# VH-VL binders against Thioredoxin-like protein AAED1, chloroplastic: the designs that were tried, part 37

Target 1, 196 residues: Thioredoxin-like protein AAED1, chloroplastic, of Arabidopsis thaliana (Mouse-ear cress) (q9zuu2)
Amino acid sequence: AITGASSGAGIGKGTADSLDTVKVLDLRGNEIPISDLWKDRKAVVAFARHFGCVLCRKRAAYLAEKKDVMDASGVALVLIGPGSIDQANTFVEQTKFKGEVYADPNHASYEALEFVSGVSVTFTPKAAMKILESYMEGYRQDWKLSFMKDTVERGGWQQGGILVAGPGKDNISYIRKDKEAGDDPPVEEILKACCA
Key: E = the ipSAE of ESMFold2; O = the ipSAE of OpenDDE; V2 = 0.75 times the mean of E and O plus 0.25 times the DockQ between their complexes.

## First folded at step 25 (VH-VL; framework fv_ifinatamab)

Design ya6 (from y6 with heavy chain D57E T107V, light chain K30R; at its last look DockQ between E and O 0.57; V2 from the best seeds 0.00; counts 0 for: pae E 11.4 > 2)
Fold by ESMFold2, look of step 25:
Structure ya6 (fold): chain C 196 residues (1-196), chain A 123 residues (1-123), chain B 106 residues (1-106)
Amino acid sequence: as target 1 above (196 residues)
Amino acid sequence: QVQLVQSGAEVKKPGSSVKVSCKASGYTFTRYYMHWVRQAPGQGLEWMGYINPYSGETKYNEKFKGRVTITADESTSTAYMELSSLRSEDTAVYYCARDITWFGELVYYMDVWGQGTLVTVSS
Amino acid sequence: EIVLTQSPATLSLSPGERATLSCRASQSVRYMHWYQQKPGQAPRPLIYDASNRATGIPARFSGSGSGTDFTLTISSLEPEDFAVYYCQQYRSYPLTFGQGTKVEIK
């Protein structure tokens, strides 16, 4: 019951090979090989559903609460979202997220990591309850970002996940692929993977 | 009760234009995308495009680009579809259909449909 | 443009029989939806994301499939199930529908 992915396949070189050609954009628009994000340091990498998603904003905040622990362990906190650099910058401005943020407008990382997508895993009663809970805690869906063309043209059904990797391009020690919208692991699980 | 009520049937000559209205009620109009789909008599369904009623952004099926204009009026909760340069093959029932739209995300699944508007192009 | 081919064009069955409707996509499709349309009416939602019933849809309706091959099944045909059934995809624009399968109750 300890694995976060239904695949059950081991993580490591196969997953790292899938990412060999994947690039993401920094906030200035420079292409960065995704494996560079953990080649010289361990990183916790969160993959958002999209930059306007209330559930993803709550996840970003709960990971950021532990940034001091991650920093003390030499672990970087990274968020990747599908969408444009403008959407990524808006996310940073609105949330004040303390980690690094990158954009993946082509969804290349999501496809390479085989993150789940589909209406049945997005539009669920559990996700609706978590959205209401997030609103009660003060998080908000950004309706403008949610309606932007880049978000709209991908469809509304993309899920994300959490990756712990590095140091070293091939060193992927943890992957959790969200089974549905709002499928958050307990923070202790992430800290155990990165920082124990 | 969520409802989409469309304007009445129209008879048009080739080369003219038609503008079909779709009045929404029972929900927040600006939070759901609106599609337009047509169906020629005895034929299947053909997607024409959609509008984001909040921003006014549209997407059109390229077969109709240049002839179709989709608009929305937030103050009246009404979407419009105008098709210009009408031809006899444009004779069809035209439907508006609400995208289920999950928290502002377009889902491409039409959960509520208008009753349809017959547009006949002849002579 | 992604073409959806439904088969058969017409399915004539007796009440209580199982109806099996096929929808084949010209390319692998990420999402498939199904609609029911009765004579003189607008389409209504039936199945979303290949296998999930829309609200109010009876359990006798089920969907399955992935990639290019999708199936709608009516396990025990009722008289009110006389209708045309359409599949609809999104992978890329434009959104497209299949040409329909007419289910006739004998």
Scores: ipSAE 0.005, ipTM 0.535, lowest interface PAE 11.4, mean pLDDT 83
Fold by OpenDDE, look of step 25:
Structure ya6 (fold): chain C 196 residues (1-196), chain A 123 residues (1-123), chain B 106 residues (1-106)
Amino acid sequence: as target 1 above (196 residues)
Amino acid sequence: QVQLVQSGAEVKKPGSSVKVSCKASGYTFTRYYMHWVRQAPGQGLEWMGYINPYSGETKYNEKFKGRVTITADESTSTAYMELSSLRSEDTAVYYCARDITWFGELVYYMDVWGQGTLVTVSS
Amino acid sequence: EIVLTQSPATLSLSPGERATLSCRASQSVRYMHWYQQKPGQAPRPLIYDASNRATGIPARFSGSGSGTDFTLTISSLEPEDFAVYYCQQYRSYPLTFGQGTKVEIK
């Protein structure tokens, strides 16, 4: 079953309330309320499908390219993945992602935000082409991370999205839920939401 | 063509060990989990465990209490299942089966199965 | 472990009839799969993730369900469809199968 697809809109109070109960882990294993990530600052939060995902890495890269713009606007770049702390650390090591990285091994944030999940949204011709393009551009899938236990247990068909929130726990101004793997919005759309 | 070819039937005595092989061909061996599932005569399917041939990571059904060992040899694209301290109840057809992966994305069902290996444990 | 209960244990039908098989999980399941096994053969994938037909599976096979209740439907039985069908969950370890439903010719 496929649930949840939206673009360029805020979220309802119910979703915000659900997020208030969600904890993520920083790279050191500290438990952080997810809403604290944008409590006192604006943040662009990218939710990865998993830390080994080639398309997620590409997304991370094109967001990172705009980090200077975000920094100039006082906006934090954050990436959350549904894996372990070790996976998160591996991701940082491999990609040299300069934004903040957090792990959500329980997929609590993904559930709260009602991101899409399912085989049909992962195995699409469009997604396949995007994967190929990503490889052609030099990005690579991390097979080890893709095969990790928690990824297997939770499913590799979880989709992600992009959130712009803060300042303020309830100030969620933009959410785009991926309809399928590789469903990236134009970066200009994100910049308009966070930094205009 | 993707194939899993298992070793031949075995007859073993109680208390002994059996090692069944599963040779993979037609695909990149290290990109797919390899599961072992057994089926006693006239019974259902029972999951034993899997191996990640890429990392060597294994997961076992605790029911076997450490009697099962799954290994993989990348150089020969062969997975192995060894079951020790055999009992008459271990008489079954043993299957290897892979998970499917599409462009690095996991699909967590067993898409290709070996032909099965009958292991008979008798005095 | 997650217990999968299939019903009925045996389904006796004639060619051309509709077959409906049930699989109930002891707890909510993600990624329910169905396998077909014919006598003397290894199981083969039939349906994956509740409703997707595996490669080469005819359109007469369909799957549905979510949470704890899943259904496999064969719209019109062909002679080659008489077999044992198993559901399987991939939510948590140990992976588990249902006890199987035997579809036999009436």
Scores: ipSAE 0.027, ipTM 0.577, lowest interface PAE 7.2, mean pLDDT 88
ESMFold2 (binder alone), look of step 25: mean pLDDT 92; pTM 0.945

